# VH-VL binders against q55578, part 6

Target 1, 249 residues: q55578
Amino acid sequence: MAERIQKLLSQWGIASRRHAEEMILAGRVSVNGKVANLGDKADPQQDFLSVDGKQIKADNRPRDIYLLVNKPRDVLSTCDDPRGRKTVLDLLPQDLQRGKGLHPVGRLDRNSTGALLLTNDGELTLRLTHPRYHLPKTYDVWLEGNPSDEDLEKWRSGMMLDGKKTLPATLEVISENKDQIHLLVTLTEGRNRQIRRLAEELGLTVLKLHRRTIGPLQLHTRGKVLGSGQFRFLSPAEIRLLKKQVNLR

## First folded at step 1 (VH-VL)

Design o08 (framework fv_oberotatug)
Fold by ESMFold2-Fast, scan of step 1:
Structure o08 (fold): chain C 249 residues (1-249), chain A 123 residues (1-123), chain B 107 residues (1-107)
Amino acid sequence: as target 1 above (249 residues)
Amino acid sequence: EVQLVESGGGLVKPGGSLRLSCAASGFTFSDYWMSWVRQAPGKGLEWVGRIKSKTDGGTTDYAAPVQGRFTISRDDSKNTLYLQMNSLKTEDTAVYYCTTWDYGDYEGWFDPWGQGTLVTVSS
Amino acid sequence: DVQMTQSPSSLSASVGDRVTITCRASQSISNYLSWYQQRPGKAPNLLIYAASSLQSGVPSRFSGSGSGTDFTLTISTLQPEDFATYYCQQSYNTPYTFGQGTKVEIK
């Protein structure tokens, strides 16, 4: 039986009916290779639906998985490494390493630690990594040196990086001594090695970089610490909050 | 590493019953959708049916020729898949393979496969 | 049901030959197509998934192409171990259906 496209997308958990209508109006939904219009119908048994060029077959797929990993040093934020180096998937039980489509959302450098989301939900991944959604990420940054208040204010207001000014950042001084400073830095963009490169521009050396949070996601919850190299499943509440921040559901 | 081993095949008369087993090892069986695929002597492959993981509802689907006669079930505590075959017909004669449903995003495929167990239905 | 038809049903070839097998679906199945190899007396083995993705451990001489209704499996330089029967399979709709098979025999 043919059904309205927004009803099908809603039944399949792709979007709410209203959001599905917005996706159709934006030209993101196709039926049998042709862009759909609001009011169009499709038969899921006979027609193929695609969103952003990706064919949807909700009744033919396993459950979506959402994991938070506390990435240690010397582990790569990739699904597979040609040189056989340790990756974030190697931190997971064997049953989650293969056959699930799990991949990291964004990256942390080899020598950076902390919060990293892994999921097989491709639409969520696309939105969380897209610059337009400005998902905040918070970092513990240990620096060698003594930045002035003026240096920190330059960082907060934005600095030139690759010919484009960085977005405003929130910087809080957690502790400081004669030789080093511990900052809590919140960014709403993820440019290549941004924190390290901005510190270098100010004459500072990053000693340690640790991502504390990704949007609503925290490494420590319910009085428990998610230790280095450990992972946990996201709660339904965390998944809902994360999706809400990128206009899913 | 990953292994599937079928058992329970044999000779049975039309109208009889057989229960096939598939023992899984080397992966977390409970997380995967499982299928049975059969192959009549000298013929091609034919999908028999599937069972989803418990987290995906544990529901079953069957090909038309076996619907109402065959039942697929699983025991996750024993890492074992079952095919209960009732009201057997001569056209059910085949090697029966169990296989795991592996997947990317929405695309899926059968890997790995067991070595199969022969079911012969004759009078 | 989606009907899958392979061409040819059998072919004779020599080691070193380029072999092409085609598969046609009775309706569009996007890229929801896999190719399997079955050697005599053995279980099927996955070669290609999602129409064109090479399974880990499968030699690079195997490749898949196509989308919609027409698909091709190519073996660029046939080896002795490649004499087998090859099956395409659609995973677009249940019941999942296979082609009738293509037997690659020694010439």
Scores: ipSAE 0.000, ipTM 0.458, lowest interface PAE 11.6, mean pLDDT 86

Design o09 (framework fv_oberotatug)
Fold by ESMFold2-Fast, scan of step 1:
Structure o09 (fold): chain C 249 residues (1-249), chain A 125 residues (1-125), chain B 107 residues (1-107)
Amino acid sequence: as target 1 above (249 residues)
Amino acid sequence: EVQLVESGGGLVKPGGSLRLSCAASGFTFSNAWMSWVRQAPGKGLEWVGRIKSKTDGGTTDYAAPVQGRFTISRDDSKNTLYLQMNSLKTEDTAVYYCTTDRGYYFRSSGYFDYWGQGTLVTVSS
Amino acid sequence: DVQMTQSPSSLSASVGDRVTITCRASQSIYSYLSWYQQRPGKAPNLLIYAASSLESGVPSRFSGSGSGTDFTLTISTLQPEDFATYYCQQSYSTPPTFGQGTKVEIK
């Protein structure tokens, strides 16, 4: 099966996808002795890939990696921060940070915490971030204020955001007092900042935002907790369920 | 409903200056990346530059033909985008469009989902 | 810079026709490709993003396909309001660049 060269290099831990693209553009990658161009494909079972004149063998490639991270505050969910701020990759052991092509799937803003998927499986990433796939995500939201039942129903039914009505959401009241409310919010759209912006439209202040789940992936599981700043590998069952939800076999 | 309304266009002589404004409504302006795109009479579309939201660094990027001459800024308190154009050349004659700029998670570049009506800038002696 | 080339530069068609417009990038842009429509005297409007995703409010007769360097915009059943100029645009790298445009005219 032929695959794009930058995908193969990323899967094999030679470079991130972007760095692999830059290596190809620089003429450093060859297929069967011919310098490769960006967009070229190779079959790892049939073709010989080399970087800087050194052959890469398919049997030495690392396995695809799938990690669940509990993102803390003040860490950016990006691979490339222009200001050199701490990123989610910095939470990983050095062996996983370098040359594995790991990247976050989607984003959580700097002030948000919780579940974030990291992988070097580019096809899964594209499908999970595609607008067509409405992967449910569940958030713990702590708000300052006293929203009315009418306010919460507006949120559930959908509100205008950037000229488009938001998809219906599920909202459960977990606890409340005279000054604050804790909601459990489930969204099928791909925007974490959506919760903060919708709260602002209702005159509410988000005190804390924590993503509890991404589809079948959970931080708050029965008897097992992934602590802040920690990561774990996904089980084969979790990977299978994620792929099934985006029609990937 | 999202609206972008450009103003400030007009006739200016080569070497002159002009400032365009874009009034935004119907969305949370402070969270949006904004771009300017121009179109010379009878020609195609050309990106001029962008400004990111403050949350994403508030930085600006410019196309090579305008680098050093044009400055993009924003006033989030007024929901307004600006394009300051200095040292204008006849080649800058175009309709200038204000656009919202939708970035991708893994890239700094984006596509433009909402557009204003445009404002004509004519640079002629 | 990534160069975008459209084909054809213009075409003549009748209402009810199936119209296809192609766009080629000078290097792989994966699926970072959008299509815009510009009616005479009007601002452009977004039709498709991410190569194949239909923008909200855009009629289902418009569809996009392709990846890498070769992309196609299809209008399955041309309507009177579809006589316009169409532009492709890459969002893979800065600066964002547009194709030269394809003008769809009445036959």
Scores: ipSAE 0.000, ipTM 0.402, lowest interface PAE 19.4, mean pLDDT 83

Design o10 (framework fv_oberotatug)
Fold by ESMFold2-Fast, scan of step 1:
Structure o10 (fold): chain C 249 residues (1-249), chain A 126 residues (1-126), chain B 107 residues (1-107)
Amino acid sequence: as target 1 above (249 residues)
Amino acid sequence: EVQLVESGGGLVKPGGSLRLSCAASGFSFSNAWMSWVRQAPGKGLEWVGRIKSNTDGGTTDYAAPVQGRFTISRDDSKNTLYLQMNSLKTEDTAVYYCAKGFSGSYYRHLYYFDYWGQGTLVTVSS
Amino acid sequence: DVQMTQSPSSLSASVGDRVTITCRASQTISSYLSWYQQRPGKAPNLLIYAASSLQSGVPSRFSGSGSGTDFTLTISTLQPEDFATYYCQQSYTTPYTFGQGTKVEIK
């Protein structure tokens, strides 16, 4: 069935319709070895399309997608909110919001910010959320109050939460003054509201909670910062490292 | 003119094995994703499994009822698709169709069977 | 797995009638839906892909619509060769699943 080339390229996720039209005008798109013109049609079953000299191949499903989002405040870590509130999917372009099966891996509460992985790879999601794999996550934690060295050591060694002692954590003091402290906290488990609840047990109030990393994933790469509300695709190297961490591939 | 010609069907006892073949012509077989679809007597269509082109990784996917028992393979030099059926059960009795997936161009978010073979009957009976 | 449910399971119609068949997915499948026709004793034939795209060579009396979970196949003016069983199929995720079929019978 013959369709306009810019429509095909857009449906195939190669470019938006507008960008596809620009690619055609630039002479970058060919049909059966001939440079295509705007308005040309092609039958994907009969004709061979190429972009920049590379033949475009058929594919039958959404590709596995791996996105890192820098979640802002007041955005929910969910695919579906029955009350219609803003979710992390709303931060994505429309074509990624629906039909791709994208979902967040784990959660950050509404008041927390930072690194959140979205993927449609269900097996990876299952393993990354399983406590068995001890995937480390690092958090910037700003607390009101003055914890003693003894309080911080209790946190490091583990404290009782829901009848079970938490795993050891790494805590580093980044800065402090008489009223507040900024900690870098690394956890190898993800228990419900763990950082906030442990701080509360020590008589401390969390003022701000920001997830800096998820395993090998960082919001800052090669001198480039992933800003609040922004997303990026994971590199092949990052995907490989995540899968290796949970004994996949 | 696309043609898919199936062979290898027949009567087999429970626990037995059978190999189906599908000879393809009239299209770029090496670039096509191929599937097997079956239909039990008087019942609807049931997808059995799929094999991607070797250029797209040559990987296979299967429906749960046949996983571990059936293997799909391809020989691009012969333009032939295979279904190796092991540990056959009476529930596997069906007409088995070779079905051609979309090929010859890039289309990431759609998959459909534009051509089907005539079907070959597999009867698993004591 | 995504379950596909067709309605009705069968219908009786006369040549010239407008026929509609519906297909419902148990979860959102976007537009990853195809419709097939199977005449008695024959292999299935593709009619519609991507929910609404007419396959080359298929008569224009066939049309498809819908997205998400609810889909419709329409035959605007039924012809003698259209008495057959019709199947919807989702290709959103593996395993690919078919509806149970709708048999269109002569009155």
Scores: ipSAE 0.000, ipTM 0.389, lowest interface PAE 17.2, mean pLDDT 83

Design o11 (framework fv_oberotatug)
Fold by ESMFold2-Fast, scan of step 1:
Structure o11 (fold): chain C 249 residues (1-249), chain A 129 residues (1-129), chain B 107 residues (1-107)
Amino acid sequence: as target 1 above (249 residues)
Amino acid sequence: EVQLVESGGGLVKPGGSLRLSCAASGFTFSNAWMSWVRQAPGKGLEWVGRIKSKTDGGTTDYAAPVQGRFTISRDDSKNTLYLQMNSLKTEDTAVYYCTTGGYEYYYDSSGYPEYFQHWGQGTLVTVSS
Amino acid sequence: DVQMTQSPSSLSASVGDRVTITCRASQSISDYLSWYQQRPGKAPNLLIYDASNLQSGVPSRFSGSGSGTDFTLTISTLQPEDFATYYCQQSYSTPFTFGQGTKVEIK
């Protein structure tokens, strides 16, 4: 039956509902060869719906896509930047940038690097970003200074940030010298700039922050390096493990 | 590099059966959607059918002339695609090609399968009395 | 089923010529159209996908255009290795269907 165009595009995974509305307003969506307006309806069985001149058929809609990106510095973890700065979508081939509904799952700061998942699977995105599912993320953290054992134990057990104690974290010392320390930090929550702010609370300066893993996902597999600015598709095994972690199928 | 190698072709009598195999290498076979395309001697290309990856449901689609007689299957542990041909007719005489669709370097569960980026060398099936 | 019709069925040309092959679909297929080249005794090779995108490794003398029902493959400056049969193929709906082919022969 006839439904709102933005609902159809969202249901088919072509764009989020918000982005679909933006596409309609931009004149990129047509019904039966005529530019669509917000509020218009279409019946995918009877009407010809197109985006950027390409016809969308319900049985041939974009499939679920799962990509791992090694985000470099100075690239934004967003699909839309009103100031025109480089985003993670700009790292992808043109045919993956448009019409697929790809978006980053969570965010890494502009000056942080490493593992970032991109997908058009909205339900997976909601669950991966929800604190209840406890998806662990592991970070390589290089700090200027010499934290005491007591400082590291405070971090492990949790510290106060914005009036609420942080969840326990796993901290391992990878290497250290007189001037700096390299820590492996695993956490199951993603509060704004959490690692940097906790380090600052202890009087330490983060020199480099790199996300090594997202749950079962790793940048370097089978002795092969996913280099800075590169991407790869997730294997079916990785997708299954990721979905299992968040109680999906 | 992507390689597809078909085998199993030969001479078979009308009403007989034959199974073709396609050994795949150079890409993640388990993520790829696979198709069979045939070509009768001196004639054009004809799509036979396809099989989706298991992650995308593992479903099959067939052209009308082979529906109910041919079955496409896959063994991801062996990186091998199969075409089981039953109740063969003289008009099934053709070179059978194994094809991959989608991205050349990486395949995912939604790999774009609608064009045939890579082809095997083909295997000849002759159905004759 | 979507039927694909190519024109011409064959043509004679010389090295250096501009060659144009057309393909018509029995119904609108948007831009879900690919072009293939097949040399005698060889498997087909993908040239163009999604009506106008050049496959990696294919020479820039090949180009595709069109949408809906009418599509064109152009070879700007024919080379000796281009004498082959060319096929269009729709991927808008299953069963996927090919045109009957256009044979490009030496004059």
Scores: ipSAE 0.000, ipTM 0.405, lowest interface PAE 17.6, mean pLDDT 82

Design o12 (framework fv_oberotatug)
Fold by ESMFold2-Fast, scan of step 1:
Structure o12 (fold): chain C 249 residues (1-249), chain A 124 residues (1-124), chain B 107 residues (1-107)
Amino acid sequence: as target 1 above (249 residues)
Amino acid sequence: EVQLVESGGGLVKPGGSLRLSCAASGFTFSNAWMSWVRQAPGKGLEWVGRIKSEADGGTTDYAAPVQGRFTISRDDSKNTLYLQMNSLKTEDTAVYYCTTEFLEWLSDYYMDVWGQGTLVTVSS
Amino acid sequence: DVQMTQSPSSLSASVGDRVTITCRASQSISSYLSWYQQRPGKAPNLLIYAASSLQSGVPSRFSGSGSGTDFTLTISTLQPEDFATYYCQQAYSFPYTFGQGTKVEIK
């Protein structure tokens, strides 16, 4: 996707954003053979960017990073918070917190836990968050109350939310007692706080919400457990599977 | 400290155009969802539209009265939000506020931080 | 669109009074309701979100209650700085809509 030139130069370690702006104003930066102006954008996949007549090669570009985080409670799924509250970036080592362009893909609210993808790959982020691609996500949901089979079937079939019917969902009862039920819910869309709002519409209270998977990504794989507040890098196979699901190379 | 400062308001004739700016400081602007809300003289508040952060897709949504005439954009390198207003009508006369949209547990989006507003007058 | 109607449109009160403002939605909005205060010539200020959650820094004399279609903002002991216009806003359905406002005036 197209990015501000000074942002690209900063991400690629060529100059600080401030120095990059000075280089642009001095006429030292070109895009597709033409001198760039402050405010111009370039797409690294489509455009040729040069500084002082020298093309910026792939060797000068930062590596795309793909991390899976097990988000704990009381941590915001954002890069930075205006009020200084703890964010998912605060869970990472200092060298990954700044200068890499890492950001969460989608959001989990403050009291929800589980799988959250962090990346600096803007094109992948755009496609993973686009409703067109119907990436499935699976949630462990603990509810207070006693939903009827009819209530659960309404949820499965779709309910009105923001003037549009929700897509069909897969709901499986994992366990239940007289006061509570534990559901496994799979959604192929990411509408704003969908699980909580649909539960509330049925008169139910969500006690706990934990995202178990994002497409092919799992928190717990054979041989290893990704604990609360921990992160790991995605394998090349996981990255390939994510890209394939959104029609990227 | 967190601040939003609007500018670019003024007098314009019906059918004309104006671009409003909103300068953000004291927080990481690039991560924020931003909205425009307007208030006609002596009237109540009316939501105009919003733009999501680039990380969340950078998409825009508009209220029906401005759909097709107004465009919201952002420049994260300048920490600035814009509202391009085309084909202005007398009914668009209002104080325009920029706001941050905030999502927190058990509340949907609400407008946490507001600018002081900028007056747009559309008059023949 | 979800229509938000406030009652009353205006009221007169004295310092020390208990003031209640009601907001009614044309359809159920669960708890996705916020309250804003606007003093003359100033921008709106967030008071309450999620129907009953007090925004940080807002005095405890403000409280919100309700769910579904009927919501109430209460000021337990009115202070001089509370003479303002109050707005409710729903975020349950797109587009977001505000009530027409309730003006709290000096008696």
Scores: ipSAE 0.000, ipTM 0.415, lowest interface PAE 16.9, mean pLDDT 82

Design o13 (framework fv_oberotatug)
Fold by ESMFold2-Fast, scan of step 1:
Order: sequence, then structure tokens, then C-alpha cells
Structure o13 (fold): chain C 249 residues (1-249), chain A 126 residues (1-126), chain B 107 residues (1-107)
Amino acid sequence: as target 1 above (249 residues)
Amino acid sequence: EVQLVESGGGLVKPGGSLRLSCAASGFTFSHAWMSWVRQAPGKGLEWVGRIKSKTDGGTTDYAAPVQGRFTISRDDSKNTLYLQMNSLKTEDTAVYYCTTDRYTIFGVVTDAFDIWGQGTLVTVSS
Amino acid sequence: DVQMTQSPSSLSASVGDRVTITCRASQSISSYLSWYQQRPGKAPNLLIYAASSLQSGVPSRFSGSGSGTDFTLTISTLQPEDFATYYCQQSYDSPYTFGQGTKVEIK
């Protein structure tokens, strides 16, 4: 059915809705060989859409793809690295690496492991990364040192980071010995390197950081273990739950 | 049609034994985690125990009141769940329900009980 | 063990009423909370799982909310078939535990 061009470009993972509008205003988008104007609509089943002279038809647009990756250490959460370092896209079969518009939703730093969503659904990506719609994320955190109960309570209550207090977090002690503690940490916000920086503020060193879940998404399901460096497609039920939580159909 | 059918209930004296069966149909029983839940006459629901699928280790877990007296087992070739009840007490008098622990392949595990049998009454009395 | 407490234990309502039932856990259970309906003489049926997800086939007048320790089940417009006992249940930790039940009675 006919939809606004910026919505189609966002849904196809070509650009964010805002950037798509900028592309249209710049005259970079055409429908059936005619330069498009903001507010124009196109039917992806019938119309011939192009961006910067490249034709994008309904039959060659990327299918909506939703992947969960168990990111290993030393792999970058990016689509492209100027220095040629290994990225999360390099973990995928070649047919998924290019021409599909796949990108990670959010980031895990190079030293962190675990759950990372990859999709070409630009609208879902926008909603999942929007501050209002941040899903709970659960992390296994191994720390060197002996945090006091007071230290852990400060973390739970929120601490100052970049001039703003962090939102309350859920912290559970999984195991502990005299040299190391394993915590299960649940966050509802995603500030840059938040767990590592809060640990540092308490005088603790993060030895390992592993993201166990993203909202309803789990690395290990009852029928299958998703090993390090592996990926799987999301089920229709998982996609539906993610969309529902960010008010998408 | 997805269903669970319990059988084997009846009257038994304190100290006696009884085995309940639950016949499953309409879903892949071998992948399902199964639980027993009981309800004493006029009282609320009480979880008895569960058994995991064999692919997830086939392990069992029990509520404290029945630990050491009740045993949950399964026969995936017959799509049947069992509850072996030994050393029965009057406090075990209840309707016993078998139920599935809700999960989706590759999806969210909620451990909600989404399919229930009709229940079978066990009366422990002298 | 995680103890689940429901309130109220019973309530009287009329068809068309908005009914609210609450459930409190003795410790945080995240969103591992389910709601069940049991009509007299029948087996329980699942209404809500994961605190707020509506089970397929369940009418949209039922909704769940909450996380951590405090949870709510709401019936927006009570129907004759909704006069039943309602139970919450946590699946966060073993043993799984149920609330004591809330009986919704005709006024």
C-alpha cells in the first residue's frame, strides 16, 4: 500500500526517518524517475524508488531481518570499521553482510560479550534506542575487589555520572569469594560504558561484562544454546513482543 | 486439539501410595516442562513440583511438603506425565492438576502454566 | 521461598464494573508473574503471563501491570463469566508460589 517515502526508507533501514526527510529535501530520492518532495507517498509493490541513482524496488528491497548475536570479545559493534577490525557483521554469512541494511541496535564495547540485536528494521531500531523506550537489559558482571553492602546500595540507588544521577538499578549477588564477586545487574537506561564507569567510581575493576538479555530476548532458550560468535533469527513471537513494548504493530 | 487428561485419583489410607497419570496430546510433549499443581477442597492453588524436558536435563524439583515422598517422571514415547505419591498424609487430600510450563522455541520463557488438565481428586482418609 | 500476597481476599461487584486485584511479592521477582482465573468446579486458566502479556484467546478487558514486588490485574468491564477466583503466581524462583486467591462475587 502507499506510504510516505521517509517511512519506507526508515522501514527499509536506509536512513533514520529524520535523515530520510533530509535526503528527500536534498533531492536525492526519486519515485519512478521523478525527484520526490517531502510528503510524497509511494507503493513499494508498484513504484520504482531510487536513492542517489540506485534503484530500490519492492522485489529487491531487503526483507525485514531480526537477528540475535552472542557477541564475542574483540569484535566491534559497528557495520564498518575504517581500520579493518572484525565487526559483528563479519560473524554473519556473506549474503547477510551486505545489501541487507543490517545494523546493530545499540552497542556493546569491544571487551564486552553477549546479547546484541541486529536488524534492518529502521523504525524498530529508532524506537528501541529512544530514551523513552529503553528495554531492561541484564548483565553478568564479574568484579575484582570486595564491594561493601553500602557500595552496592549506592549503585542500586543511582550515582552521579556526567553530571546526572543514574536511574535505579537492580543488583543481585550471584556468587562471591575473597577476591572476586559476580553480580547480576539490570538497567533500564543505556549511558556510555555505564557499568564499567560506575564500578570504577566505587574503586572496583570489571573483569568481565556479559549481556545476558535485552528485554524479552535471551541467549539461551530451553531448546537451544546460542554460543559465543553465533547468531539466530528471532521468532515471530519475539519480534511481536519487541514491537509491542515500543508501541509498534 | 491441545489437552491434558489426568487419571489415577481415588481414596487411599494414610501411609499409602498412589500413582497419577497425565496424558498429553496436541503439542510436542517431549519439549515441554511439566508441573503438578494441587488444590485442597475450598483452598488455593499449591505447586507440587516440575520436571524439565530431557533435552534440558530431565531434572525434577519439588515443593518442601512433598520432597522425598513424591516423584515426578515422564514417558515421552507415550506422551505421559506421572506423579508417584508415597507415604501419603491427610494434608495431601486435593485435586491434582497437571500443567505445562509455558515457553516458546527461541523465544521468551515465562514459566506460566498455559495448559491445564481437568484435575483428578485424591482423598487421603482412614 | 517467595511469598505472594493478594488483596483483597474477596470483593463484590456488578456486571459493567471495573475490578482491580493486587498481588505483592516478598522480594523482587522482576516480571515473572502470571495471573489465572478459576471458575467454580473448573480448572484454572491462564490470563496474563510476564506480568502484562495477554494470553491468546483471553478477552482484552483483562490487563496486567507491575514489576518487582507490586502487581495489578484489572478487568475493565466485568462480564457475567468473570465471577471467579483469581490467582497470581511467581515463576522467578523455585518453589513456584501462588497468592491465596481473590474471589470476585456477584453484588
Scores: ipSAE 0.000, ipTM 0.394, lowest interface PAE 17.7, mean pLDDT 83

Design p01 (framework fv_pimurutamab)
Fold by ESMFold2-Fast, scan of step 1:
Structure p01 (fold): chain C 249 residues (1-249), chain A 123 residues (1-123), chain B 107 residues (1-107)
Amino acid sequence: as target 1 above (249 residues)
Amino acid sequence: EVQLVESGGGLVQPGGSLRLSCAASGFTFSSYGVHWVRQAPGKGLEWLGVIWSGGSTDYGNEFTSRFTISRDNAKNSLYLQMNSLRAEDTAVYYCAREYYDSSGYYLDAFDIWGQGTMVTVSS
Amino acid sequence: EIVLTQSPATLSLSPGERATLSCRASQSVSSYIHWYQQKPGQAPRLLIKDASNRATGIPARFSGSGSGTDFTLTISSLEPEDFAVYYCQQRSDWPLTFGGGTKVEIK
């Protein structure tokens, strides 16, 4: 019957569970005319929920949406930026920017490019970002200089980052010249700025970082190149594969 | 002209290995997922597996330990490595291209097929 | 995995007659059924996508319908070149699976 408010908001596609918690803390959510607090519960059949003064009714709840974006440089991976800087939502048509609860699944730094999933399916988002499911992500990494085989093996086996050893990574040399190396790096964890910080620990500089895949999702598929700043909807098959990866039906 | 051409089929002893090739032409091979589908003589179609444009693979449950799909985009070629072959692996093996609709959605359908290559496993 | 059952196994008809082919899924596949035609000695050819959408170049006499677990391929008036084996395939879940086929033969 009664459920925690952040769970209801995420199940209804209004916001991700974490974003819903932030909205509650900001005093934007009310139940029966009273500002809600974290931990509060509501019964959707009996109680009236409002966000920013507007009541949430069944016909106002957005449908589940799943988008893949090729994030360009200088765009933030947040759905709300308090300073008004350009975000990934600004890459979408006006119709999708507001009222749909769309949010990025995980993050890419402002200077990083590539695959970024946007959805309003809060349950899927929680599972895809949870370390337990070890969702693999593959990156094209261009480094200045020529790291030794010993340096690359240290990265593969794991290195200390914030007092905890990183999980083993797969590293493949795509190409190498006198001045730089292009690596294909596969990670099953998403620590803050992990690739850049590990490269820095080895005395290397990341020239370019591009996320090629997120689990089964790829930017360039089926005779179609998803260009920088562009987006596309996920196929039913891609949605099924993502849900299967995290034991969700 | 968009086409796929399989090669490498033949007669193999039980327990043997064989590598099939599929050559693509007339389209940007690196942009497509490509599937292997087999058909035993007089029987129906069976999906074996796929390799996506990014290199990730998916297989039918029966095939994960004995079969490996790979690709070489520079050569516009797809491969199927078959190990520990059994009599029941006797079939025509097709490579087939993933269908992509005009809206950019995957359909997990096969719009372009090769002619097939016959693999016979017998003593 | 999802099992697709096609019926009848063999359909004996004359040119000009209507053919109705059935495909039933072991669980709901929504509208995610494709149909293929295979002539002797040839690779399959995509006919119908997602239950009812005709593929490019496929004649209007071919149509598909259905949703959930029950799907039908209809050929309104058989031409000589239509005598072939027809397969349904689902894309609702992995692994991808095909039906056992229906052979449409001359009699």
Scores: ipSAE 0.005, ipTM 0.411, lowest interface PAE 15.6, mean pLDDT 84

